# Designs tried in a protein design chat: VH-VL binders against Uncharacterized protein At4g17700. Part 33

Target 1, 164 residues: Uncharacterized protein At4g17700, of Arabidopsis thaliana (Mouse-ear cress) (o23610)
Amino acid sequence: MEEYEFLVRVREAGGFDIEHLMDTKPSSCVIGCREFDNNDDYNAHIVLFARMGIHKYNMIQGTNLQLSCVEKYNYRSPRVYSAFYITLIAKDPDACNSLVTFQTRVVEEGFNMTKLSCNIARPKPGPQENAALPRHSVDLEPVDVFYKGSLPEWPPEDAFNDNI
Below, E stands for the ipSAE of ESMFold2; O stands for the ipSAE of OpenDDE; V2 stands for 0.75 times the mean of E and O plus 0.25 times the DockQ between their complexes.

## First folded at step 16 (VH-VL; framework fv_lutikizumab)

Design b01 (from z03 with heavy chain D31E; at its last look DockQ between E and O 0.39; V2 from the best seeds 0.00; counts 0 for: pae E 2.2 > 2)
Fold by ESMFold2, look of step 16:
Structure b01 (fold): chain C 164 residues (1-164), chain A 118 residues (1-118), chain B 107 residues (1-107)
Amino acid sequence: as target 1 above (164 residues)
Amino acid sequence: EVQLVESGGGVVQPGRSLRLSCSASGFTFSEWAMSWVRQAPGKGLEWVAYIKYEGSNKYYADSVKGRFTISRDNSKNTLFLQMDSLRPEDTGVYFCARERDYEWFDYWGQGTPVTVSS
Amino acid sequence: DIQMTQSPSSLSASVGDRVTITCRASQGIYNYLTWYQQTPGKAPKLLIYDASNLETGVPSRFSGSGSGTDYTFTISSLQPEDIATYYCQQYYNLPYTFGQGTKLQIT
């Protein structure tokens, strides 16, 4: 199929649950998938991106979700950016440590995390069909700590002063 | 910093051809997909054609399919639109625009006017 | 093709007014929507992408919202330099399609 037709199917599915589409992916399409089990190590960048999504959600919603594990991610890496659709399990200490399946989309632009943004950060919604999904975005300035593999401190409260 | 400069527009009679060029600078042209978008006098915007950064994937609006050919020369940082069998309804200002591979147009050139009339 | 319908087609308002323009898609587009500003005789300029994200260097008085098929563009306090035609565009699928435009005039 044409690359844009495959991309439309990915977009309609929301980007996070696309395993059923992958047998139709054109060779020109730069999309990959990774699933984790108990025997797999997470790469450091995926853990960082997962924590970015959780921290953005916590700041906006006033919650305290904690990363428990990463279940899977899909990525799209055309030449000028990489986008990661990460499905993870978060723990909510304020709800008796209940587990929440959580989704986040993180975009990396420029060499070595020059600009990171998080465009989706939410508990996994119901079916993606016909659902209107709001997008929230905040661009975080890169800090030297990213180059060392450490998580950055949260930005100041006024970093979320976008008009909504 | 980013600059897109269109050229090659003009006044031609129906059935004739024109070749538009768009010279790019201030960014790595070979990493960006490109499109042509046109605007008829006093009218809105219409997407015309798309080309992927490596030049192999090309898509066209139905109104120009089979008559227009988009191409690029990444060694010269130049985008082209070959317009054959021109019709009066092709009259308008033609903009080149860059995009992040099937996403929004974040930068547009200033456009080159094309008039197709007897 | 996905048809984009803007309302109103033209609008007059005073400096300082709150201005709202709507854009309706013929199907759900999942926030794959941009807003452009076009000053007369000039190229379009990107203001908002992903329905609600402000492009770098765009004044904070501009905002976007919406979901599904219905999207809204707002200028919180109209300024004289905002005289332009405003377009929405979907980029969910090819062909990319634009709304017919909303011409904004200042009284």
Scores: ipSAE 0.560, ipTM 0.803, lowest interface PAE 2.2, mean pLDDT 84
Fold by OpenDDE, look of step 16:
Structure b01 (fold): chain C 164 residues (1-164), chain A 118 residues (1-118), chain B 107 residues (1-107)
Amino acid sequence: as target 1 above (164 residues)
Amino acid sequence: EVQLVESGGGVVQPGRSLRLSCSASGFTFSEWAMSWVRQAPGKGLEWVAYIKYEGSNKYYADSVKGRFTISRDNSKNTLFLQMDSLRPEDTGVYFCARERDYEWFDYWGQGTPVTVSS
Amino acid sequence: DIQMTQSPSSLSASVGDRVTITCRASQGIYNYLTWYQQTPGKAPKLLIYDASNLETGVPSRFSGSGSGTDYTFTISSLQPEDIATYYCQQYYNLPYTFGQGTKLQIT
């Protein structure tokens, strides 16, 4: 399969559930699927990105979702950026602590987290499968070496409209 | 500052060849995919060709397949477009553009004009 | 190939007006869409990518929205320096394809 053809398949799948495509991945494609491992210190940035997605959603929607666990994440990492497609379980305290599968896409540009963007942050579309109890709660103690503070407020989408 | 400067444009007769160059500066050239995009006089933009970092992957618009060849010299930070068997419909301004690995073009050159006429 | 139909082809508006340009793809492109600005004799300039993300350094009066096949580019308050031709472009699949452009003028 040609490199671009594979990318189209990934895009059609939405980037989050692409495990079924990986057997046909060309070697030139820097795309991977990872199961989240809480014991891996290198996953601290994934937790941060997950939190960013939830935070964005909460600020925009007025919700109070809480990160319970990260299930998996996919990545596409060309030479100049890395995009992370994170699937997580969030708890909704406003809905009797019900669990919801949440998806967020976070892009890191440059080295050392010079620029982060989040363009997808929402509950997983479609029928909500009964989210199983989290295998393991997210340890919030590990922090990225470059970010140790609280997440800033996220402006609403229309906040910067120059409507005079 | 990212800069892309095209050169090599000119006036040629149909069937002739022309080689365009694009000099890149202000970024690590080998870390970026590059494309050529052209614009006929008074018309819109048309993607022409794509080349990946080391030149391992190349793609062409159907309108130029078999006639145009995209290449690059990373040691010289230069992108090339060899245009053979030129046709009048190839007339236009040719832009080199920096591409984010099969995504958008974030920087463009000012373009070099190519005129194919008898 | 994916066809991009851009409308209108030309538009005249006054300073301060809200301007809207539409781009329709012949098939779903999953927000893999950019908007460019091109002033006469100049290189195209990236304004919006991934349908709604504002490029760094671009004024906040520019915005993009849409999904599926239908996308919209908006200038909230038209400024004199916004006189240009605007193009949408999909990068969902090869070949990359552009809308025919919208020439924007100020009355």
Scores: ipSAE 0.834, ipTM 0.941, lowest interface PAE 0.6, mean pLDDT 91
ESMFold2 (binder alone), look of step 16: mean pLDDT 92; pTM 0.939

Design b02 (from z03 with light chain T56P; at its last look DockQ between E and O 0.28; V2 from the best seeds 0.00; counts 0 for: pae E 2.3 > 2)
Fold by ESMFold2, look of step 16:
Parts: C-alpha cells; sequence; structure tokens
Structure b02 (fold): chain C 164 residues (1-164), chain A 118 residues (1-118), chain B 107 residues (1-107)
C-alpha cells in the first residue's frame, strides 16, 4: 500500500483508533502505536501531554476532570513536528466519580518541547459521530503555560497507583 | 529566512526537454518533503509532483507521468524537475513548494516561467 | 480525483466590507483544506490550514470554517492590500487539487 493511501485511512479514522489499520502500514510510514496495561510504566512525555489536554478542557468547560490512566497513544513524526493522539481515562469527581474516555491531540514543534499546542481535548465521541479528525472540540487559544514547562522526567513510582 | 529559488525555465519547442532547479536555504532542506506546482497563464494552480525527504517516495499528476521526473540532492539543498517530451499545455510558471509530508505548502518559491511553443 | 469548486469566480467589495468565499469538495475531506492568497505577480502564500487554523503572521481578519464538503473563507474587514486571487486546496489525498480561484477586487 502506498504511504499516502495509508494516511488517508488514518485520516478517515480520526487518528485515535487506528490499531485495525496497522497490519497494512507501509514501512516508510512514520506512525507508531503504544498501548498500556495495568503494569506498564508511562513515558514522562505522555503523562505531561495527557495532563495538558485535561487541563485545557477543564479550563474551557469549567470541569474538574482528573487523569486516571493512559490507555494508548498514536504518534506521527514527519521530521519537523510530532503529533500525539492520546486516549486516556479521566475521572469526574463532580459526576459521582464517573469515568470518561477522553481524547487529546498534542503537537510538539522545535527542539525538546520548545513549542507545544493542544488542538483536541474532549470526551471520546459516541458512536453517532464520525471518528474523523475532530475540529476544534474546544474553542480557545493554546495555554501559554504549556510553553513554560520543565522537561518531563521519568514518571515517579506510583504515578497512577494512587487511583487504584 | 526561508528561501526557495527556481531556475532553468525558458522557451522551447514541443518535444524538447528542460530541467528545473529549486535552490533552498534558511531551513533544514532534508527534513522537508517538496512539490512542484504549476500555473498556466491566466489559469489556476495545478500540483505536478511530490518527493519525500529521503527521495524514495515520488508521485506525479497524471498529466505528467512518464514525462517528468522529480529528484533532490539533499547535500546541495536542491530540488529538480526533469521535464521531457514537453507539450504546449505544459506552459506556465513552475513553483517549488515545501510541505509537511503530505500536508499543506507553507512556503513557495517565486516561480520560473516555461513556454512550450512552436 | 477530488474536485474543488470555488465560488464566486470573482467579486468586488469596498474597504471595510466582510468578504466570503466558498469552496466545495466532491467528497468529504475531513478538514484537510488550505486557503492561499496570490497577489498579482507573486507566489501563493498560505493563510489557513486545517480549514480553520491561521498560519503564524497572518492578520486576524482572515478566517476559515466548514466541514465535510463545504468550506468558507472570510475576510472580516477588507483592506486595500487584500487585492489578490484566493485558492482553496485539499490535501486529504493525492493528487492535491485546487479550486479555480476567486479574484478579489476593490471598487
Amino acid sequence: as target 1 above (164 residues)
Amino acid sequence: EVQLVESGGGVVQPGRSLRLSCSASGFTFSDWAMSWVRQAPGKGLEWVAYIKYEGSNKYYADSVKGRFTISRDNSKNTLFLQMDSLRPEDTGVYFCARERDYEWFDYWGQGTPVTVSS
Amino acid sequence: DIQMTQSPSSLSASVGDRVTITCRASQGIYNYLTWYQQTPGKAPKLLIYDASNLEPGVPSRFSGSGSGTDYTFTISSLQPEDIATYYCQQYYNLPYTFGQGTKLQIT
């Protein structure tokens, strides 16, 4: 399969749920997938990006979602940027501690987190909505504080164990 | 400052060849995919060809397949378009453009004119 | 190939007017659409990517919207320097295809 044809299929799927496509991925295509189970340690970058997405959503929507765990992410790194499509579980204390499957897209440009932006931060859409690339589920400018973050560190012991 | 400078255009008869060059500066050329886009006089824009960073993936518009060859020399920061068996309908201004790998063209050169006529 | 139909082909407006240009794709393109400005005698310039994201350095009077097959480009308050031809382009799939252009004039 040609690389652009594979990318079309990824675009149709919205970027978050692409595991079913990966058997057909050309070797030239720079897309990776990582799934986590209960005994995996998270990369420090992914936890930071997940929290940035949740923070942006909370600020815009006036909610108090808290990161519970990261289920998976996909990334695409076409040399001049990296885009991360992160699927996570958030907890909503204001809704009887209900769990929400949540999606966020974070783009890193420049060297070592020089510029970060988040353009998708939302609860996962229901079956009635297309899984295509979501367009601005939140309508705000990027949070400038994300550009000031320290370099991510190796996740500390029990980073998500307190939620168990 | 990003710069893309096309050269090698001219006036030629049908059936002849031209080789276009695009000299890149102000960015890491080997990190960017590149395309050629043309514009016939008084007409709109038409994508012509694409080449990936390392030069392995190449794609062409149907109107030029088998006649045009895109290539690049990353050591010299140069993109090329070899245009064989030229036709009058190939007449136009040829732009090189950089892209974020199958995405939009965020910077364009000024173009080089090509005229194919008897 | 995905055909892009742009409307109108030309238009005239006064300084300060709100200007709207539409672009229709022959199939859904999932917001993989750009808008370019081409000033006479110059190269095209990227204004908007992903249908609605403003390229850095582009004045905020320019905006884009739409989804599926129908996309809109807007200049909120027309300025004299906005005289140009405007093109939409899909990059959802190869071959990349452009609308035929909209020539904007001030009168």
Scores: ipSAE 0.533, ipTM 0.793, lowest interface PAE 2.3, mean pLDDT 84
Fold by OpenDDE, look of step 16:
Structure b02 (fold): chain C 164 residues (1-164), chain A 118 residues (1-118), chain B 107 residues (1-107)
Amino acid sequence: as target 1 above (164 residues)
Amino acid sequence: EVQLVESGGGVVQPGRSLRLSCSASGFTFSDWAMSWVRQAPGKGLEWVAYIKYEGSNKYYADSVKGRFTISRDNSKNTLFLQMDSLRPEDTGVYFCARERDYEWFDYWGQGTPVTVSS
Amino acid sequence: DIQMTQSPSSLSASVGDRVTITCRASQGIYNYLTWYQQTPGKAPKLLIYDASNLEPGVPSRFSGSGSGTDYTFTISSLQPEDIATYYCQQYYNLPYTFGQGTKLQIT
């Protein structure tokens, strides 16, 4: 399979559930699937990115979803950036702490998190499967060395309109 | 500052060959895929060819496949387009563009003009 | 190949006007869409990527939206320096394909 063809398949799948494609992944494609491990200190940035996605969604939608756990994340890391497709479980305190599967895509550009963008942040589309109880609670104690504190407010979609 | 400067354009007769160059500066050239995009006079943009970091993967538009060859010399920060068997419909301004891996073009050169005419 | 149908082909508007350009793909492209600005004799300039993301340094009056096959480019308040031809481009699949372009003029 050609490299670009594999990417098209990944894109068609939405990037979040691509495990079934990985057996056909060309070696030249820097794409991987990871199960989240709370014991891995290197996953602190994934938790941060997950929080970023939830925060963005909450600010835009006026919700108060809370990160419960990260289930998995996929990544695509060409030489100049890394994109993370994170699947997480969030609690909705406004809905009796019901669980919702949430998806967010965060892109890190440059070294040391010089530029972060979040272009996908939403509940997983389709029939909401009964989210299983979280395997592990998210440890919020680990802090990324480059980001400390609370996330800033997310501007509304029309916040940057140059309307006089 | 990222800069891309094309050269090598000119006027040639049909069936002849021409070699374009694109000099890159202001970034690590080998970390970026590169493409050629052309624009016929008064017309829109048309993707021509793609080359990956080390040149292992190359792709071409059907309109130029078998006639054009994209290549690069990372030691010289230079992108090339060898154009053989040129046709009048190949006439236009040729742009080199820096490409994210199979994504958009974030920087473009000013272009070099190519005219194929009898 | 994926065909990109851009409309209108030309547009005249006044300074301060809201301008909208549309681009329709022949199939779903999953937001893998870019908008470029090209002034005469100059290199194309990246404005929007992934359908709605503003490139750093680009004025906030520019925006993009859409999904599936239908996408829109908007200038909230047209400025004199915005005179140019605008192009959409899909990078969902090879070959990359562009819209026909929209030539924007100020009355």
Scores: ipSAE 0.839, ipTM 0.944, lowest interface PAE 0.5, mean pLDDT 92
ESMFold2 (binder alone), look of step 16: mean pLDDT 92; pTM 0.932

Design b03 (from z03 with heavy chain T28R; at its last look DockQ between E and O 0.37; V2 from the best seeds 0.63)
Fold by OpenDDE, look of step 16:
Structure b03 (fold): chain C 164 residues (1-164), chain A 118 residues (1-118), chain B 107 residues (1-107)
Amino acid sequence: as target 1 above (164 residues)
Amino acid sequence: EVQLVESGGGVVQPGRSLRLSCSASGFRFSDWAMSWVRQAPGKGLEWVAYIKYEGSNKYYADSVKGRFTISRDNSKNTLFLQMDSLRPEDTGVYFCARERDYEWFDYWGQGTPVTVSS
Amino acid sequence: DIQMTQSPSSLSASVGDRVTITCRASQGIYNYLTWYQQTPGKAPKLLIYDASNLETGVPSRFSGSGSGTDYTFTISSLQPEDIATYYCQQYYNLPYTFGQGTKLQIT
C-alpha cells in the first residue's frame, strides 16, 4: 500500500480505532498504536494531553467530567509535529459517576512542546458501550516540566469574536 | 523567517521544456514536504506536484503526470519542477509551498510566471 | 477527485460587516480543510487549518467552522486590509483540490 493511501484509510477511520489497519502500514508511515501503561514515565505527557481534552470539553459544555483512565493512544509523528489520538474513560459526577468513553486529539508542534493544540475533545460518537471499570487509576496530578499546576481556563469558541 | 523564492519562469513555445527552482530558507528544509501549486491567469489555485522529505515519494496531478517531474536538493535547500512537453494550459504563476506531511500549505513563495504560447 | 464548490464567487461588503463564505465538498472530508487569503500579486496566506483552527498570527476576526461536506469561513468585522480572494482547500485525499475562490471587495 502506498503511503498516502494508508493515511487516507487512517483518516476515514477517524484516527482513534485504527488497529485493524496497522498490518498494512507502510514502513514510511510514522503512525503507531499504543496501549497505555501507567508504569511508563513516558506516558506522563499523554495524561496531560488527556486532561487538556477533558478540560476543554468541560469549559465549553459546562460539564465536570473527570479523567478516570487512559485506555490507548495512537500517534502520527511526521518530522515537524506529533498528533496524539487519545481514547480515555471519564467519570461523570453529574450522572451518578457513570463512565463515558472520551476521545481527544492533541497536536504538539516543535520539539519542546512549544505549541499544543486540541482540536478534538468529545465523548466517543456512536452507541456508548458500557465502559469497563478502569484497570488502573490515573494520577490526577502528573508532574511535567512544561505544565505545572491547574490547567488554564479555556475560552469559549466565540470569546475572540469581534462582533461586540 | 521562513522564505520561499521561486525562479526559472519565462515564455516558451508549446512542446518545449522549462525548469523551475524554489530556494528555501529560514527552516530545516529536509524536514518538510514540499508542493508546487499553480494559478492560471485570473483563475484559482491548482495543486501540481508533491515531494516528501528525501524525495522518495512523489505525487502528481493528472493534468501534469508524465510531463512534469518534481525533485529536490536538500543540500542546497532547493525544490525543482522540471516541466516537459509544455502546453498552453500550463500557463500561470507557479508557487512553491511548504507542506505539513500531506496536510495544508503553511508558507508560499511569491511565485514565478510561466507562459506557454505559440 | 473531490470537488470543492465555493460560494459566493464574489462579495462586496462594508467595513465592519460580517462576511461569510461557504465551501462544499463533493464528499465528506472530515475537517481536512484549509482557508487561504490571497491579495493581488501576492502569495496565498494560510488563515485556517483543520476547518476551524486559526493559524498563529492571524487576527481573531477570522474563523472557520463546519463538518462533513459543508464548511464556513467568517470574518466577524470586515477590515480594509481584508480585501483579497479567499480559497478553501481540502487535503483529505489526493489530489488536493481548491474551491474556485471568493473575491472580496469593500464598498
Scores: ipSAE 0.834, ipTM 0.939, lowest interface PAE 0.6, mean pLDDT 91
Fold by ESMFold2, look of step 16:
Structure b03 (fold): chain C 164 residues (1-164), chain A 118 residues (1-118), chain B 107 residues (1-107)
Amino acid sequence: as target 1 above (164 residues)
Amino acid sequence: EVQLVESGGGVVQPGRSLRLSCSASGFRFSDWAMSWVRQAPGKGLEWVAYIKYEGSNKYYADSVKGRFTISRDNSKNTLFLQMDSLRPEDTGVYFCARERDYEWFDYWGQGTPVTVSS
Amino acid sequence: DIQMTQSPSSLSASVGDRVTITCRASQGIYNYLTWYQQTPGKAPKLLIYDASNLETGVPSRFSGSGSGTDYTFTISSLQPEDIATYYCQQYYNLPYTFGQGTKLQIT
């Protein structure tokens, strides 16, 4: 399969649920998947990205979702940027702490998180809603975060769980 | 400052060859995929060829397959287009453009004119 | 190949007018679409990527929207320096394809 054809299939699937495609991935593609179980350590960057997506959604929608765990992420990392498609579980205190499967897309440009953008942040659509899903399903403004030298200290959960 | 400068265009007879060059500066050339895009006089834009940042993957428009060869020399920050068996339909301005690996073209050169006529 | 059809092919408008150009793809392209500006005698310049994102340094009077097969480019208040030909381009799949262009003139 040509590299661009595989990428088209990833794009058609929306980027979040691509495990069924990975056995056909050309070795030259810089696309990877990571799934977590209860015992896995999270990379600090992924937790930061997950919380950024939730926080941005909360601010726009007036909700109070809280990060519970990260289920998986897919990433595409050509040399000039990395895009992360993160599937996570959030708790909704306004719905009796019910669990919400949530999706967020974060793009890292430059080394050491020189610029971060969050362009998708939403509860996971149902199967009918997920069909033909556009790349930008929620009109979110980018959130630029610039760090030099060191990774940022992980903020307390209450700093991202601002109530509205 | 990102700069892309094309050269090597000219007037040639049908069936002849030309080699276009594109000199890149102001960015790490070896990190970027590159394309050639052409524009016939008074017409729109047509993508011609693509090359991945390490030079491994190359793709061509059907109109030029088998006649044109895209290549790059990352040590010299230079992109090339070898154009063989030229036809009058290949006449146009040829732009080099950098891209984010199968995405859009964020910087374009000024173009180099190619005329194929007897 | 994905065909891109722009409308109108040409347009005349006055300074200060709102200008709208449409681009229709022959199939869904999932917002993998760019808009370029080409002034006479110059190379194309990127204005908008991912259908709606402004490139750095592009004035905010330019905007893009749309989904599926139908995309729109808007200049909210036309300026004299906006005289150019505008192209949409899909990058959903190879070959990359462009609309035929929309020539924009000032009345």
Scores: ipSAE 0.597, ipTM 0.822, lowest interface PAE 1.9, mean pLDDT 85
ESMFold2 (binder alone), look of step 16: mean pLDDT 92; pTM 0.938

Design b04 (from z03 with light chain N93H; at its last look DockQ between E and O 0.27; V2 from the best seeds 0.00; counts 0 for: pae E 2.1 > 2)
Fold by OpenDDE, look of step 16:
Structure b04 (fold): chain C 164 residues (1-164), chain A 118 residues (1-118), chain B 107 residues (1-107)
Amino acid sequence: as target 1 above (164 residues)
Amino acid sequence: EVQLVESGGGVVQPGRSLRLSCSASGFTFSDWAMSWVRQAPGKGLEWVAYIKYEGSNKYYADSVKGRFTISRDNSKNTLFLQMDSLRPEDTGVYFCARERDYEWFDYWGQGTPVTVSS
Amino acid sequence: DIQMTQSPSSLSASVGDRVTITCRASQGIYNYLTWYQQTPGKAPKLLIYDASNLETGVPSRFSGSGSGTDYTFTISSLQPEDIATYYCQQYYHLPYTFGQGTKLQIT
């Protein structure tokens, strides 16, 4: 399979559920699927990215979803950036602490997290399957050296419209 | 500052060959895929060819496949387009563009003009 | 190949006007869409990527939206320096394909 053809398949799948494609992944494709492991220091970044996604969603939608756990994340890491497709479980305190599967895509540009963007932050589309009880609670204690404290407010999408 | 400067354009007769160059600066050239995009006079943009970091993957538009060859010299920060068996419909301005890995073009050169005419 | 149909082909508007350009793909392209600005004799300039993301340094009056096959480019308040031809481009599938362009002029 050609490299670009594999990417098309990944894109068709939305990037979040691509495990079934990985057996056909060309070696040149820097794409991977990972189960979340709390014992990995790198996963602190994933937790931060997950929180970023939830925060963005909450600010835009006026909700108060809380990160419960990260289930998995996929990544695509060309030489100039890394994109993370994170699947997480969020708790909704406004809905009797019901669980919702949440998806967020966070892109890191530069080697030292110089630029972060979040272009997908939403409950998983489709029939909401009863989210299973979290396997493990998210440890919020680990703090990245670049991200300390609470996340800043996320401006609404129309906040920067130059409507004079 | 990212800069892309094309050269090598000119006027040639049909069936002849021409070699375009694109000099890149202001970034790590080998970390980026590159493409050629052309624009016929008074017309829109047309993707021509793609080359990945080390040149292992190359793709071409059907209109130029078998006639054009994209290549690069990372030691010289230079992108090339060898154009053989040129046709009048190949006439246009040729742009080199920096490409994210199979994504958008974030920087373009000013272009070099190619005219194929009898 | 994926065909990109851009409309209108030309547009005249006044300074301060809201301008809208549309691009329709022959199939779903999953927001893998870019908008470029090209002034005469100049290199194309990236404005919007992934359908709705504003490139760094681009004025906030530019925006993009859409999904599936239908996408929209908007200038909220047209400025004199916005005179150019605008192009949409899909990068979902090779070959990359562009819309035919929209030439924007100021009345």
Scores: ipSAE 0.846, ipTM 0.949, lowest interface PAE 0.6, mean pLDDT 92
Fold by ESMFold2, look of step 16:
Formats: sequence, C-alpha cells, structure tokens
Structure b04 (fold): chain C 164 residues (1-164), chain A 118 residues (1-118), chain B 107 residues (1-107)
Amino acid sequence: as target 1 above (164 residues)
Amino acid sequence: EVQLVESGGGVVQPGRSLRLSCSASGFTFSDWAMSWVRQAPGKGLEWVAYIKYEGSNKYYADSVKGRFTISRDNSKNTLFLQMDSLRPEDTGVYFCARERDYEWFDYWGQGTPVTVSS
Amino acid sequence: DIQMTQSPSSLSASVGDRVTITCRASQGIYNYLTWYQQTPGKAPKLLIYDASNLETGVPSRFSGSGSGTDYTFTISSLQPEDIATYYCQQYYHLPYTFGQGTKLQIT
C-alpha cells in the first residue's frame, strides 16, 4: 500500500496498538514496533521517555505513579524527529500499589535530545476512547528532568525496516 | 533563518510550459518533505503536489495529474515544479512549503505568480 | 477527498472582541488540522497545529479546539494586527485540503 495510506491506518489506531497493521507496512515507512519480556534489556532512552510521561502526568494530576515496566513501544522516525508511543505499567503506591496500563507519546527533535516533548501521558483509555485527542506538549521542567548528559544519536531511520 | 524563495513564474499562453524553482536555505533541505500550494486570484489555497525528502514518493492533486511534475535536487537545495499543458485555471500564486513528512506546513515561501492567458 | 467548510466566509469585529471561526470536515480527521493566518500580500503563516497546539512565537490570544469533524479557532481579544484571512487545513489524508478562508475585518 502507499506510505501515506499506511500512516492513516496508524493514525486511526491511535499509534499505540499497531502490531496488527505491520504486515502491510511499505518498506519506505520508518515505523517499528518492539515488545518486551522478562529477559529483554530496555533501550537506554526508552526508560527515560517512559519516566518523562509518568512525571508529566504526576505533576498535572497530583499523583505519585512509578514506572513498573515497559510493555512495548512503537516509533516513527522520519528524518527531522522521532516519535515514540510507549505502553507501560505504572504502580500507584498511594492506591495500595495498584497497577495501571499507561500510555505516553514522546517526541525527540534535534541532536542529543536538544528538544523533548511529551504530548500524551495518560492511563490507557477504554476501547471507545482509543483515538482520544493528544495532550498539549510541554517542555521539560527542572523538577522533572532526570537526565542532563548527552545521549547517543539514535540509530539510522531504517534500522528496524525489513528490507527484502 | 528558514528561507524558501520561489522563482520561474510569469505570463504564458495556454498550452505552454513553465518550470518553477524553490531555493531553500537555513535548514537541512534533504531532511524535509516539500509541497507546492497555489492560490488563484482572490481565492483560497489549493495543494498541488508533494515530494518526500529523498524524492521517492510523489503525489499530485487530481487537477494537475499528468501535466505537472514535482522534483528536487538535494545537492542544490532546490525544489522544482514542471508545469506542462498550462490552462487558464492554473493561474495563481505558487508557494513552496515544507513539511516534516505528511504533517503541517511550518514554513512557506512568498510565492511566484503564474498567469495563463491569451 | 476530505472537504473543509469554514464559517463564516467573512466577519467584522472590534478590537478587544472575542472572535470564533468554525471549520467542519466531511469526515473525522482525528485532530490532524492546522490553522493558518494570511495577511494581505503575504504567504500563509502557521498558527496552530494538531487542532489545539500553538506554534512557537504565536500569541496566547489564539487558540484552537475541537475533535472529529468540528473544529474551532478563537481569538480571545482581537488586536489590530490580526486583520487577515484565516484558513483551516486537514493533513490527515492526501490530498491536503483547505477551508475556503475567513476574511477578518476590524471595525
């Protein structure tokens, strides 16, 4: 299918749950998926992005959610930015350690994470709400910044493409 | 500072051709998808054509398919629109606009006027 | 193709007024919607992307809202420099399509 048509299907699905679409992905699309199990090491940056989403949610909602694990992420990396759609499990110590499936979208622009923004940070909505509107973007706050060092450059855009 | 400068517009007779150019500066041109958008006198905006940053994908509005060809030379930071078989309905100001890849147009040139008349 | 219908086609308002412009899509566009300002003799300028996010450097008196097929652009307190034609545009599907424009005059 054409690249923009595949992108439309990703957009209709909300970006977080797209594994069922991947068998139709054109090779020109720089979109990938990763799912984690108990034995997988997380990518260095995914934990930081997951924590950014949780901290934004905590600051806005007055909660104290903690990252428990990352279940999966999807990414789209056209040259000038990378967008990460991260599904994770958060724990709420103030609610008897209850667990919640949580979604966050983090966008990285520029070299060495010059600009990071998070425009979705929420408990996973019900099926009818899966395509809910993105939240407003926010820059990092001093209280919410857990990294100040340089991060490595992201792999080339086609690192996850299955080019046959 | 991002700059997009269109050129190559003019007055031509119906059935003739024009080639528009858009010179880009202030950003890494080869990282950005590009579009042409036109505006007829006193009217609204109409998207004309799209080209992906490496030039592999091209899309056209139905009103120009088969007559217009979008292209780019990333080594010269230049976007082109070859306009063949021009019609009076193609009259308007043609803008060069950049986009991240099927997203919004965040910068536009000032436009180049095209007039197709007898 | 997704048709974008703007209302009104033109309007006049006084400095300080709250101004609202509506854009309706012929199908759901999932907030893949921009608002542009075009002052006379100039190129369009991006104001709002993703239906509600202000572009860098855009004054906070501008805002956008909406979902599905119905989107709204608001100027909370009209200023003299806001004389322009305003366009919505969907970027959900190709071809990208624009509303007809709304010409804003200041009394």
Scores: ipSAE 0.527, ipTM 0.763, lowest interface PAE 2.1, mean pLDDT 84
ESMFold2 (binder alone), look of step 16: mean pLDDT 92; pTM 0.936

